VHH binders against F-box/kelch-repeat protein At2g24250. Designs and how they scored, part 36

Target 1, 374 residues: F-box/kelch-repeat protein At2g24250, of Arabidopsis thaliana (Mouse-ear cress) (q9zuh0)
Amino acid sequence: MAMKKKISTSSIMPDWSQLPEELLHIISTHLEDHYFDAVHARSVCRSWRSTFPFPSSLLRQSYSLPAFPLESKDLCCTLEKVPLFLFRVLTPPDAADASSEYFLGGLGQDKSNDHVELPSPLQCSVKVNVPGTEPILMNMLDCQIIPLGHKYRLMIGCNPEEYSAAFLPLNEQGGGGEFVALLDCTDLFLVLRSTEMRWIRLEKPSTASCKELFTFRGRFYATFFNGDTFVIDPSSLEATPLTPHIDSNFLVPSGNEELFLVKTDFLRCRVSRLDEEAAEWVEVSDLGDRVLFLGGHLGNFYCSAKELPHGCGLTGDSILFTVGSRNVTYPYKYGVHTNKRKAEDNINCWRSSRENRVLFRNRYDPVLSFRVER
Below, E stands for the ipSAE of ESMFold2; O stands for the ipSAE of OpenDDE; V2 stands for 0.75 times the mean of E and O plus 0.25 times the DockQ between their complexes.

## First folded at step 11 (VHH)

Design q7 (from g30 with S31Y R108K; framework vhh_8fcz_2; at its last look DockQ between E and O 0.47; V2 from the best seeds 0.00; counts 0 for: pae E 5.8 > 2, grease 27.1 > 24.2, SAP .695 > .668)
Fold by OpenDDE, look of step 11:
Structure q7 (fold): chain B 374 residues (1-374), chain A 124 residues (1-124)
Amino acid sequence: as target 1 above (374 residues)
Amino acid sequence: QVQLVESGGGLVQPGGSLRLSCAASGFTFSYYAMNWVRQPPGKGLEWVSGISGSGGSTTYADSVEGRFTIIRDNDKKMVYLQMTSLKTEDTAVYYCARGPKYSLWTGKTYFDYEGQGTQVTVSS
C-alpha cells in the first residue's frame, strides 16, 4: 500500500516586490491609460512606487491667477482643481465589525521625505492624511476608487487660505478655453474672466454667508445659509433668485444631467428636479442609479450605485443625509414605512430607512472619512 | 420679445374694489417672479406686491397688506392684483414687473421688465 505522499504543492506565491525593474517599466507603460491601476501599483512597495509615475490625470491642476490684493499686500493667487474620489477600504474578514470604511478626498503624491517603510510581506498600502490626525498606512488591497468629480479651491498667500470657488468654462474647446471664475469671499464675491485676467469685486445677492457655490449647465448657483438660492449668469453676472425660498434646501447637481432640489425636515425629504425647459421644479420619486450625499462639509454630491462596490450596503435611489451636529448620516428611501411612526406620514416622500448607518469619522476638508454600518 | 400689458385700471370710490390684470408674453412665465409696483402722483416708484414663479409665495407692502391679493395663472400667463378697501392714497399708475434680478455689479435689486402701466384713481 504505497502511501501516495500528497505533495502539498504549497503554491509559493511569488514575491512580486522582487520583480525586475525592467519588467516594472514595461508594465508601467501599459498603465498610462489606467490611472487607478497605477495608483494600486504604486501602493505595492517602494520600488514599485519609484518605477510607476504618479498619474498626471490625478494631479491637482493649478492655475496661476492674478494676485489678489488683500489688505496692503498683493498675494499670490492659485486656483486648484482638485479631483475628488471615494475610496473603499476593505476591512479584514476577521474584523468583528462588518462595517465598510470609506474615504472621500483627493489623491496626491507624497512629497514628504518621510519614507515610511512599507511593512513586509508585500502589501499594497497607501498613506492617508486626515487633517487633525496622524497619517495612517492603510491596506489598499482590493480597494475601489470611484471618481466623484472636482472641487475648486483658491489658494492665497504663503499660508494659503482656502476659498470656495466655482469655475465655468465658456467654450469647451481644448484645455485653453475661456472661463469665468467666481470666488466666495467673506463679504463679497470675486469674479475673474479669462479675457480680462483681473479680479472684480461683486456684491453678494444675499446678506447671509454663502453655503455653497457650484456650476450647472453653464451657470453659477449660489446657496446661502438663510435659505437664499440664486442662479447667476456668467456673462451678465445677474443673479436670479430661485423660488420658492425654503429653509433647509439642498441643491445637488448630477453632472450635467439633472439638478436636484432636496427639501428636508430631517425626518422626511422631498426631491425635485429642475426642468429647465418648463422652468419648473418637478417632484421625483425615483433617483435611478443615483445616490445623493447631503449635509457634508464637502458639499453635496452624487454617485452612481453601479460604481459602488458590491456589498457596500449602499444602493441606488437613495439619499444619504448627514443630520445635525452628529457625525451620523442616515439613508433615505422613497416610500419607506418606519414602523414606529403614526399613519399620518404622507407616503409620498423620502423617509429614513432602517438600513445602514453611515458614521462620519472626520468631517474636515479635504478628506472625509465615513463608515457604513451593516 | 418680453411683453407685459396691464389692464383693469379705472376710477373707483374709496372703499371700492378693483382687479388689475397683466398679460405676459415672450418668456417662460412660471420661471419668473412677478410684481406689482405703483407710482403715485409726484412720488417715486414703490413696490406693492410680489408672487413667486410657482405662485406658492406672496409678499405685500405694509401699506397694502390685508387689502390687496396677488394671484397668478401660469397656464394663461397672467398675473392679477385684487385690490379691496381702496384708499385715496392708492391712487397711482400701476405697473406689472418681472423680477427681481440682482445686479452683482451695482448691488441693487431691479425689475428687468415692466409694462406701460394702468391708471388707478381712487376718488369720492
Scores: ipSAE 0.244, ipTM 0.555, lowest interface PAE 1.2, mean pLDDT 77
Fold by ESMFold2, look of step 11:
Structure q7 (fold): chain B 374 residues (1-374), chain A 124 residues (1-124)
Amino acid sequence: as target 1 above (374 residues)
Amino acid sequence: QVQLVESGGGLVQPGGSLRLSCAASGFTFSYYAMNWVRQPPGKGLEWVSGISGSGGSTTYADSVEGRFTIIRDNDKKMVYLQMTSLKTEDTAVYYCARGPKYSLWTGKTYFDYEGQGTQVTVSS
């Protein structure tokens, strides 16, 4: 704007937009592993933008599927893989503010109003769409960005569908490209194998509504509101109850490394990890550098706190429940005292820390927006 | 080859006791929950008791709770069913099984790798 047009220096600055294409190509080969660096390079000018490809890790991937069998209309059916990120708005070093702003949601390329040219550096910006409000434009240079994985959405025509979906590739080698998709639909499951490209109707292993459907270590997991929980083999489609003696409130995979069970009455919770060897849940008191986000409209996620600076309001070894009607919560931590003088206080559980107050701006799809007061 | 071999059955009077055993081989025993199921004469299979892979969690059918105890020894790869206060209704062939599994194709629960079973007869 007016400040940018008035900027003058005592020295001649090179115009990087004039760099020859062959030199840009050399630079591009050194940026391929740092996808946000590629976004920054694309913001320099049209020449740089055409030379540096948009990172595929930031794009939504779609899988074409046969027509959906529960609709009378022959609409195009796709399964969309949506990458998820946590954005932390960077605080100026001289700020006295004890809070940090966060946005968590799916990322995609905005192509709707592409003819608007933004001044540099605003061309490295993300548009945040909160329902019922005007989109918020955030410069990515002003944010720390932490990847959280993906979620899958079923699309019938152009409309997202309420069905829960899980997607499982059948091999680790690209030669097959085979997959299995499992959908929770009304009173049944639908399964599709890419080798057949045909929807098959299956019985559900519980009479309750399915709460969550995800994958872990090459198998499907389904949880139900009555506490039933099952592991489903993608080949045989046999369901095995997880530890039939324990209800599950939340299951959250940490990549393919651990599967955590969080059991809670929202005053206290206990965390267990799955010991597959013993077919048992083993109680844990330590999540390492993990921050768990549980119960929100976007599902269950974890974030590595190794990327979070001290004093930002979120720390590792904590649980943040994003479910509920209240707009205020606190992270849960292990071993928190609740009363100064109660000798019988059981600190061998996870409780609200009453530290780093979390204020929700929006808890509903498509973006979780919150502020943490330190 | 997965194998389950049951033993310890026999003829016993009402109120008596028996201990059934199941020797497992051909798989990593501690990875699996183990169960006892039984088939009374002329009837289908009935689940009796289950024990988790570590042995820390046990379950029982209502008809046997308080009378039967399931035990496992992971070092010896053995599952036991200690039966007391036996009734004529307990007469059945008893099988050791891994499981349970639920078939999404049929909607039915089933168990894998049953052996030949061991006969328990409670009669005077």
Scores: ipSAE 0.084, ipTM 0.467, lowest interface PAE 5.8, mean pLDDT 74
ESMFold2 (binder alone), look of step 11: mean pLDDT 83; pTM 0.854

Design q8 (framework vhh_7sr4_2; at its last look DockQ between E and O 0.02; V2 from the best seeds 0.00; counts 0 for: pae E 12.4 > 2, placed apart)
Fold by OpenDDE, look of step 11:
Structure q8 (fold): chain B 374 residues (1-374), chain A 123 residues (1-123)
Amino acid sequence: as target 1 above (374 residues)
Amino acid sequence: EVKLVESGGGLVQPGGSLRLSCAASGFTFSSYAMGWYRQTPGKQRDLVADIHSGGSTKYGDSVKGRFTISRDNTKNTVYLQMNSLKPEDTAVYYCARGPKYSLWTGSTYFDYWGQGTQVTVSS
């Protein structure tokens, strides 16, 4: 009885780090239109990073703007268009906590001389800079990158301070068209029109601090901490108040498709969409494939659940709302019954669901990190 | 051309009722807040009621509970139902488009006004 030695073909995973440079170059030419693949490729090892250029489409676009008149000094002013992405990082299987980690932020090329030599041979990692923390290595294996849009930042001065700004192109024509930039300052707005190329002081339509400034379908939207909300015409610079004036309102644009209003008392949420034609808010019970993120430091944003990794714990038709100073985010679903509050259960609202909790690890710009607890 | 035409004013006894109408034209009515104001000779024009595009309403303190502002977007008309009228309600009532806030001036303003309709409450 000849014991057939099961030759455990230890499938020696080929060391991909040893691919010839010529082959890598060929591969790189085929990834030009696949910027996320290029990012993955660059994560493999130093030699791959050297061969695969950083995708230009992922770079922050910078626009030199006229000097900002602050006090007695003209300060350099640069507008940056920062693409935002959601990264899902797979936790090592050995990690006791089957929680999925997410990072929200931009991608960039590390220009720092501190080329952290990643351990050879196969690294498959990128450096993640989270403000207030030491840089971490993120495993890019099975990492999903989801585009979320872009944020505009105004950098002013030699020690650039970041200001919240909204930017509207007035002409669809790429890179050189007419634009209007609106900047939120502490006590006033500043506007820059491409035709004038000078900063002009504007009065705020509210006495409260501006909570958020964003754009939707060619108009500026400004929300304030006192509940004031305005639509601002970029040409006339006239603000129209949006009603109702309710505290704790959140506006969240879903691209150019829908603008949602979320009213919340933290226990319950009501969601409405703007019907621009009717100029009315229409209450909705369904968000479709959309996941709304509310209350974050980076503002309100949405993600398509289809683009989220399977099993991540996030589902469409959901609101993730960060409540209070606590780094805890709760999922809200429509029509959810809460066991404890049977008598008050209006099923016709969004309520905290029993779905996985989301813990924000940090709330510092430019990187938001959160964990979905399974 | 933006036009606002008020109607429905007149003479009424104390405790009576009137319904004012303001017909709007020349703009997308549903996109604008509308308001009623009143003015007596030598005095400032005061807010009676306004209604925003989303249907929220605001009333002057003196008319709360007695007056109701409403709008019909299909007719491009804003209404002011005035109940329990008092002699103090005697004024010229004006319809206005707005409010708007000018970021330039920092002021709330109404960009268009009707010609006004006289309301007289007298025994």
Scores: ipSAE 0.453, ipTM 0.677, lowest interface PAE 0.5, mean pLDDT 79
Fold by ESMFold2, look of step 11:
Structure q8 (fold): chain B 374 residues (1-374), chain A 123 residues (1-123)
Amino acid sequence: as target 1 above (374 residues)
Amino acid sequence: EVKLVESGGGLVQPGGSLRLSCAASGFTFSSYAMGWYRQTPGKQRDLVADIHSGGSTKYGDSVKGRFTISRDNTKNTVYLQMNSLKPEDTAVYYCARGPKYSLWTGSTYFDYWGQGTQVTVSS
């Protein structure tokens, strides 16, 4: 008697991993300008991965540097440019869960057989360990990927170093690989101009420890724990005080167009922008379509809400603090009324919205991981 | 939950010594910079000393050569050895947590403070 055999879904449905290489090549030519689709195609199987090139815009660029003068060993010294992204896990439309899951971190090829610092698109899933819960797997095929910019990491030998670095490309519109790098070291700054490929020792303009080091509109900015803030010209290396002087929790560039100052005690916060023509800080009640991600080990970023669907829990004109050990928070918005008090509230500030609860699963290396509940 | 608990404050004569300690918990201590600040009434907190995760130190000009900051990563503790104390050193001293992995960070702020410990230098 003939037995009925179970037919697997792979026997009924086409197995895309079995496509001939010549058809894969045709598909790959249609993905050349859609580099995130190329990343997703590479995760299908080894045949697809070997056929679809890794997008060059997502590669970690490395810049060879002269031997680092503060190390006793003459090890290879490189500066690695690491692209950063917000990953949103796509959910089925009929899911019973009202939450959205997010990951913030880097994307790049694994250059080591046994060491990976950031998630790689060559992995089928990325495991994120959160203490007290089961590990969470991020499936790269099921993610929306939103670019956030870059961070720079100094590598001596094969290992990252603890020195903060700022990187300023020169002649970016004209091409070429010229740049200036500024490193925050033990008792000084180190400056490297790629045209000379020699480290220049620069005395810090403050006696306090450096707090923040970044670039804005072609210049370096250095803030210090005593409140000192300096602008450093990459050509002259002159440091001038930023006036008016104001202490802040955050001094945050938004591209090269605006520089924000955010002050907070985490009950309320106030935001100002720099008006360079008037030489003053102007209080802001509107961030446009920006969602600011402030703090955390990966730094400060913003995301355009135009890339986010309605109902995902993240909206424009909001601030999400990722710094510290707080595991539950809410986005901050301007003008939120507390309702729990009959006393006069000052609503001319940014405060917790008390909606769209954010649960952090991991705020440490290598990936910021959180869930937003609606 | 991040906690910073200062101890070792008290009353001491001019020229004396004190050792402040700050016990830290709730975070990976060895990855963070730590600092000591002080405050007199009506003034902002001033940096006394700071020690980065890599061990580099920085001191305020008024305490350089007299105070020493150190850390013990096995005990999750940062110390401030205060020698040759002067009446001008009278203040509330605060322990604070600074940035993590200064090489990998863009911008951040000093985000947690202890409750403070009183140091009084008088005859």
Scores: ipSAE 0.000, ipTM 0.262, lowest interface PAE 12.4, mean pLDDT 71
ESMFold2 (binder alone), look of step 11: mean pLDDT 81; pTM 0.812

## First folded at step 13 (VHH; framework vhh_8fcz_2)

Design v1 (from q6 with A33R; at its last look DockQ between E and O 0.42; V2 from the best seeds 0.00; counts 0 for: pae E 4.2 > 2)
Fold by OpenDDE, look of step 13:
Structure v1 (fold): chain B 374 residues (1-374), chain A 124 residues (1-124)
Amino acid sequence: as target 1 above (374 residues)
Amino acid sequence: QVQLVESGGGLVQPGGSLRLSCAASGFTFSNYRMNWVRQPPGKGLEWVSGISGSGGSTTYADSVEGRFTIIRDNDKKMVYLQMTSLKTEDTAVYYCARVTKYSLWTGRTYFDYEGQGTQVTVSS
């Protein structure tokens, strides 16, 4: 009876911190095109962080614009393109409670020349920036990084007042090509064309305050606090109304594919997509692989469920709506039967599902953090 | 096809009242700000009143402020104009119109009015 010695192959995870510097340099050269891998590499240990430069592609792009015409002082005007990410902290597969922690924000380089030796593991962290909040150092080791898109901010003067702005590149060549910028001011819009490099005053199509400016498929979109929504042609600067005046409307661009309108009464949601030809909203019952995030401080955004790790608790064809006052996020699914449904409830709508709970940890944290619980 | 059908016009004495109605079809009614515009004899089209898609916001021309009231029923796809204290200068063909676009350059609002209008005549 030969006792088969179960060689417990204790998979001794190699101490990667001991990797020779020469090899690190070689690896660094191969990660130049893989900016997320570089971020992960920088999170391994201090030696790795020193060897792997912060990816330039993750830095905020800045555009110098002419001085703001409404200000008496030649105030510097800078347009910043801020990349936004969803960060997921990976819990070990063995952790029974498959709760996933998510963080929303931007990545930045910690320029603090202050030789202050940050305690481990913070010394291997990346700077996470959320608009309007103080930067936080976060260890990105074993984190998943999901790109969510970009937000544009206009910085004016020494005390940068943030203005809502939309930036539309007219040429495929990105940051150095022709562009049109639309800026929301209190009483008017300002437009700047790269060919003219001057701010021009425009009339607003609504008497209400502008809530958001964004771009979709080569056009500007403007939302207002009274529920007004307009599509603006960047060439003619004509605005076409798109939105019914409903109290709680959210617009969510899904890349260049679809623009969604979500109407919610907190219990139910109606989702429509924009028919650009008809300039009308068409109700939809399916989002495909898309997960819509609504009501957060970072605005409305989407991600593909395919980009999310398996078991994260989020599936496609879902809406996550954050109610700011309650710091609670509600998941919505189409046609979900809730036990409390009286027989007469129309199942042909998006309804809150109790299956997945999304809890925000700190409402006032500079980084929007939430946990998805099954 | 967009249809706007106006009704309720007529002959009234100065100081009198009329209620105009507009039935809308062929588009998502609640998505559009609805307006009343009028064309006085020998004059161009002038804006009278507007109401937001939800009905929560109303606006009026200075000439009719305090005398006219615009309301809408989204379930019935109707827009109404209650006119009181009518004046001779209110004589016009009245049209129901939806906003189609705004010029950010000029601030001009463009209207789509497909109806035949309804004649309002204020005369002693």
Scores: ipSAE 0.449, ipTM 0.667, lowest interface PAE 0.5, mean pLDDT 77
Fold by ESMFold2, look of step 13:
Formats: C-alpha cells, structure tokens, sequence
Structure v1 (fold): chain B 374 residues (1-374), chain A 124 residues (1-124)
C-alpha cells in the first residue's frame, strides 16, 4: 500500500501575528522586558517609541532559495525563520479566578488593513485568532511574551508549504552566512547547500514516513514513525543510526546543551539525557528549571521557569504533554503518586501531578491554546 | 569481539515453516536495532525485517509481511525470524545484521558483523 506523506506541523501563523510592523515595534517594548531590554525605552513616551526600531529578533527572517524542484512554476522560493512564543494573558491582581491563559504559536505581522482604521489606542493590540472562535483583540499591556525559539518553513511565493524543514548555519563563528537546509518531502529528502545553491534529491534512510527533523550540535536528526532515528552529517550527507538506539516517543534538544529522550506510555515516563562520550542514555530525575512541551503540532520545546513571572501557573522540573484527545491534564513530575486506592505507584518515574491543572482550549494548527489553573 | 551466529536454516517444502535464530555477543545488544537480510541465489542482499532495541517496533519488507515475524530476547541476546507460508522465492542465505550507515546519495544500506549465514531452501 502507498503510504500518504503528510507533515502536519504548523507553518501557518495566526491572524493576530499579522500586525503591521510599526505596531509590532510598539508591542515588542511592552511584552518582553527581559528579551527587549535594549529597546525598553519605547514604552516611556511616544517620541521615544518612534525612534526605536522593532528588534530584529522578533522579525521573520527569510533566505532566498532556488526555484523549488517539485513545482514546475517559476515562483520565488524562500525559507522563513518564524519565531515561536508562549503568549500569556495577564489576569487582574484581585481576580477571584486563579488561572492563567496561554497561547503557543508563531508571531508575525498583520498585513491586512482591518485594524489600521482603529483609533490609536486600539492599534496597540494583539489579534488572537483561535480556530472555531472569533478573533480576540487584547491590549498589549495585558500580555506577556515568552520566547521559545523558532521554526523554519518553506514559502513558495506568498504561501507557506507544509514541509518539515531543518536549517543548519555553517561556520557561524565567523564564516559568514553559509548554511545547509534539509527538507522532508513526501517520498524523498531535498537538501540545499548555500555554497552550491541548487536542490539535491536524496533518498530517505527508512521505509517509514519521517516524523521530525531538527538540529543538535551541528548535525541533523531525523526521526521516523517506525522508531528509526538517524544522525545526518551536513557535509557528507551520510546517515548513521543513532547509538544508543531509541524507540521512544520524543527527542527534545535543549539548545545545544543537552538532548533529552522521553519514553512514555502516557501513564508514566522515563527521561534520559544523551552522554555522547559514553554512548549511553543516562536516566535523569531532575530537569532543573525546565518545562518541556511535548507532542504538539509545533514540535517539542522547553521553557525556562526562571523567565516565568511568579504566579503564572507553570512550574519548572515538569513535562506537559500537548498531544492526545483529553482536554484536561496535569504536568508530569518525578516521584509523585497518582491517587490510586489499591496500591502506591512506583515513584521512580515521571507521572501526572495533581497541581496546576491544564485545560486545553484548542489543539488545532496554527495555535495551541490552554489555561492553567492553580 | 562482536559476533553474530545464525542457525535454523534447512530444506522445506512450499507452505512450510522455519524458525531462524541469531546469537549475539560482544556488544551491548539492547542498544542496537537488529535486522535480517537475505541473499537469494545469484542476487544481491535484500532486507527482510528489522526490530528495535527494545523489541517494541518491528518492520518488514512487503514480500514477507504477514508471513514472517521477527522477535528478540534481550536477556538471551537472541534475534529470531519465524517464517511461515514459505515460497520458493524465499530461498536464500539469511544473515543477522546491524546497519553501519546509509548513503542518502545512493540509497545503499551498509551492514557489518554478519556471520556465515544460514541457508533456507524451499523446494519440493
């Protein structure tokens, strides 16, 4: 039987991400003080706001590419770097409802003219578009933005394509703007080296569909639905099986510092880190201040709890699974019990806790929305 | 020193059954995905089946799916291939193998530490 190749990762940004660039400049000074300290003065007065540009770290960066070989049209092809954020809606200090609302998604500029016609005070807003609901306009001062990194997506003309992509800069320490891009397309991989600027067709190292592509410490990693995992060298384009072999549900890079392996049956899980020197996975019982987000349509990410304000409802040293059909869950923590009456569970694993209940509002592309109740 | 030793081959009639075994030693067995490959007479190697390090995920070539079953026992460091409904096209030398690398340019898969293999012959 033919296997249908479908990459369901979100490459489409919500409508709230399409604010005009000038309004995004204002937003960037009010939403993320830690991230935008250099331009914090934009919030002081209108004169200062006009003199400080939107930070380049919040802009979508694009890389021009040769015409895409799977299309016969001569259309512009670009690789877009889309920053991802956890967007928190602040609650009034005296509210009786001790909950926090979050949106996980990409940030972009609204290029429509719908909100340009609004009075100036309302133009400092974010339009949140959650599928199945009407868009919500919120004042920027009532929100907090927490960076989660970025995703790359392929653009053909003005339209995003649903291909999984990984991007690896070469010689970033001083070699300039050279890079290698790897795409997962239906039956094959496509690779582009900036030094050659032509698409090269590559065969996949597994008969199963590719699940995810990501980078860690200068190499590509490709995971497949049958459990195959390969490390791909960007120079030789040889794929070697990841050793030790895994058949886990999730691999999660934490920057270039650690690569975590999470094995789960969704009742309990085990977390390991890769010890490259020993070629082994070492079980861990402590993630430090990390919150892991696993299984969502935006991929696997982590957030540092040190960047979270007090009382926000998210805690460090925890795992939040964003996959599954249930709309209510709890973060997983190490060494907790699951309130079973007959016998206590084995506490030497990660299990669902009973604190900071999470209610999912939407799991559909392009936005993952949820509320955390303390 | 790593070793893979295949056994269990033989002569069978079409529709018959066999169980192949592979004894592994000299490496941390559970860390490696294991495979069966075969070489039909006068032809190159072809992949038959694979099993993850834990045994939780199995894969099969289209030509053998539904007829062959791969099993591993990490305590005994053994890989098995249970073959049923054998056809004359299944005649080959069967090897137990690990993958060394995969060339994305050519699509070739490289295997190492194959033993002497075990002959399976399906004829009347």
Amino acid sequence: as target 1 above (374 residues)
Amino acid sequence: QVQLVESGGGLVQPGGSLRLSCAASGFTFSNYRMNWVRQPPGKGLEWVSGISGSGGSTTYADSVEGRFTIIRDNDKKMVYLQMTSLKTEDTAVYYCARVTKYSLWTGRTYFDYEGQGTQVTVSS
Scores: ipSAE 0.257, ipTM 0.648, lowest interface PAE 4.2, mean pLDDT 73
ESMFold2 (binder alone), look of step 13: mean pLDDT 81; pTM 0.817

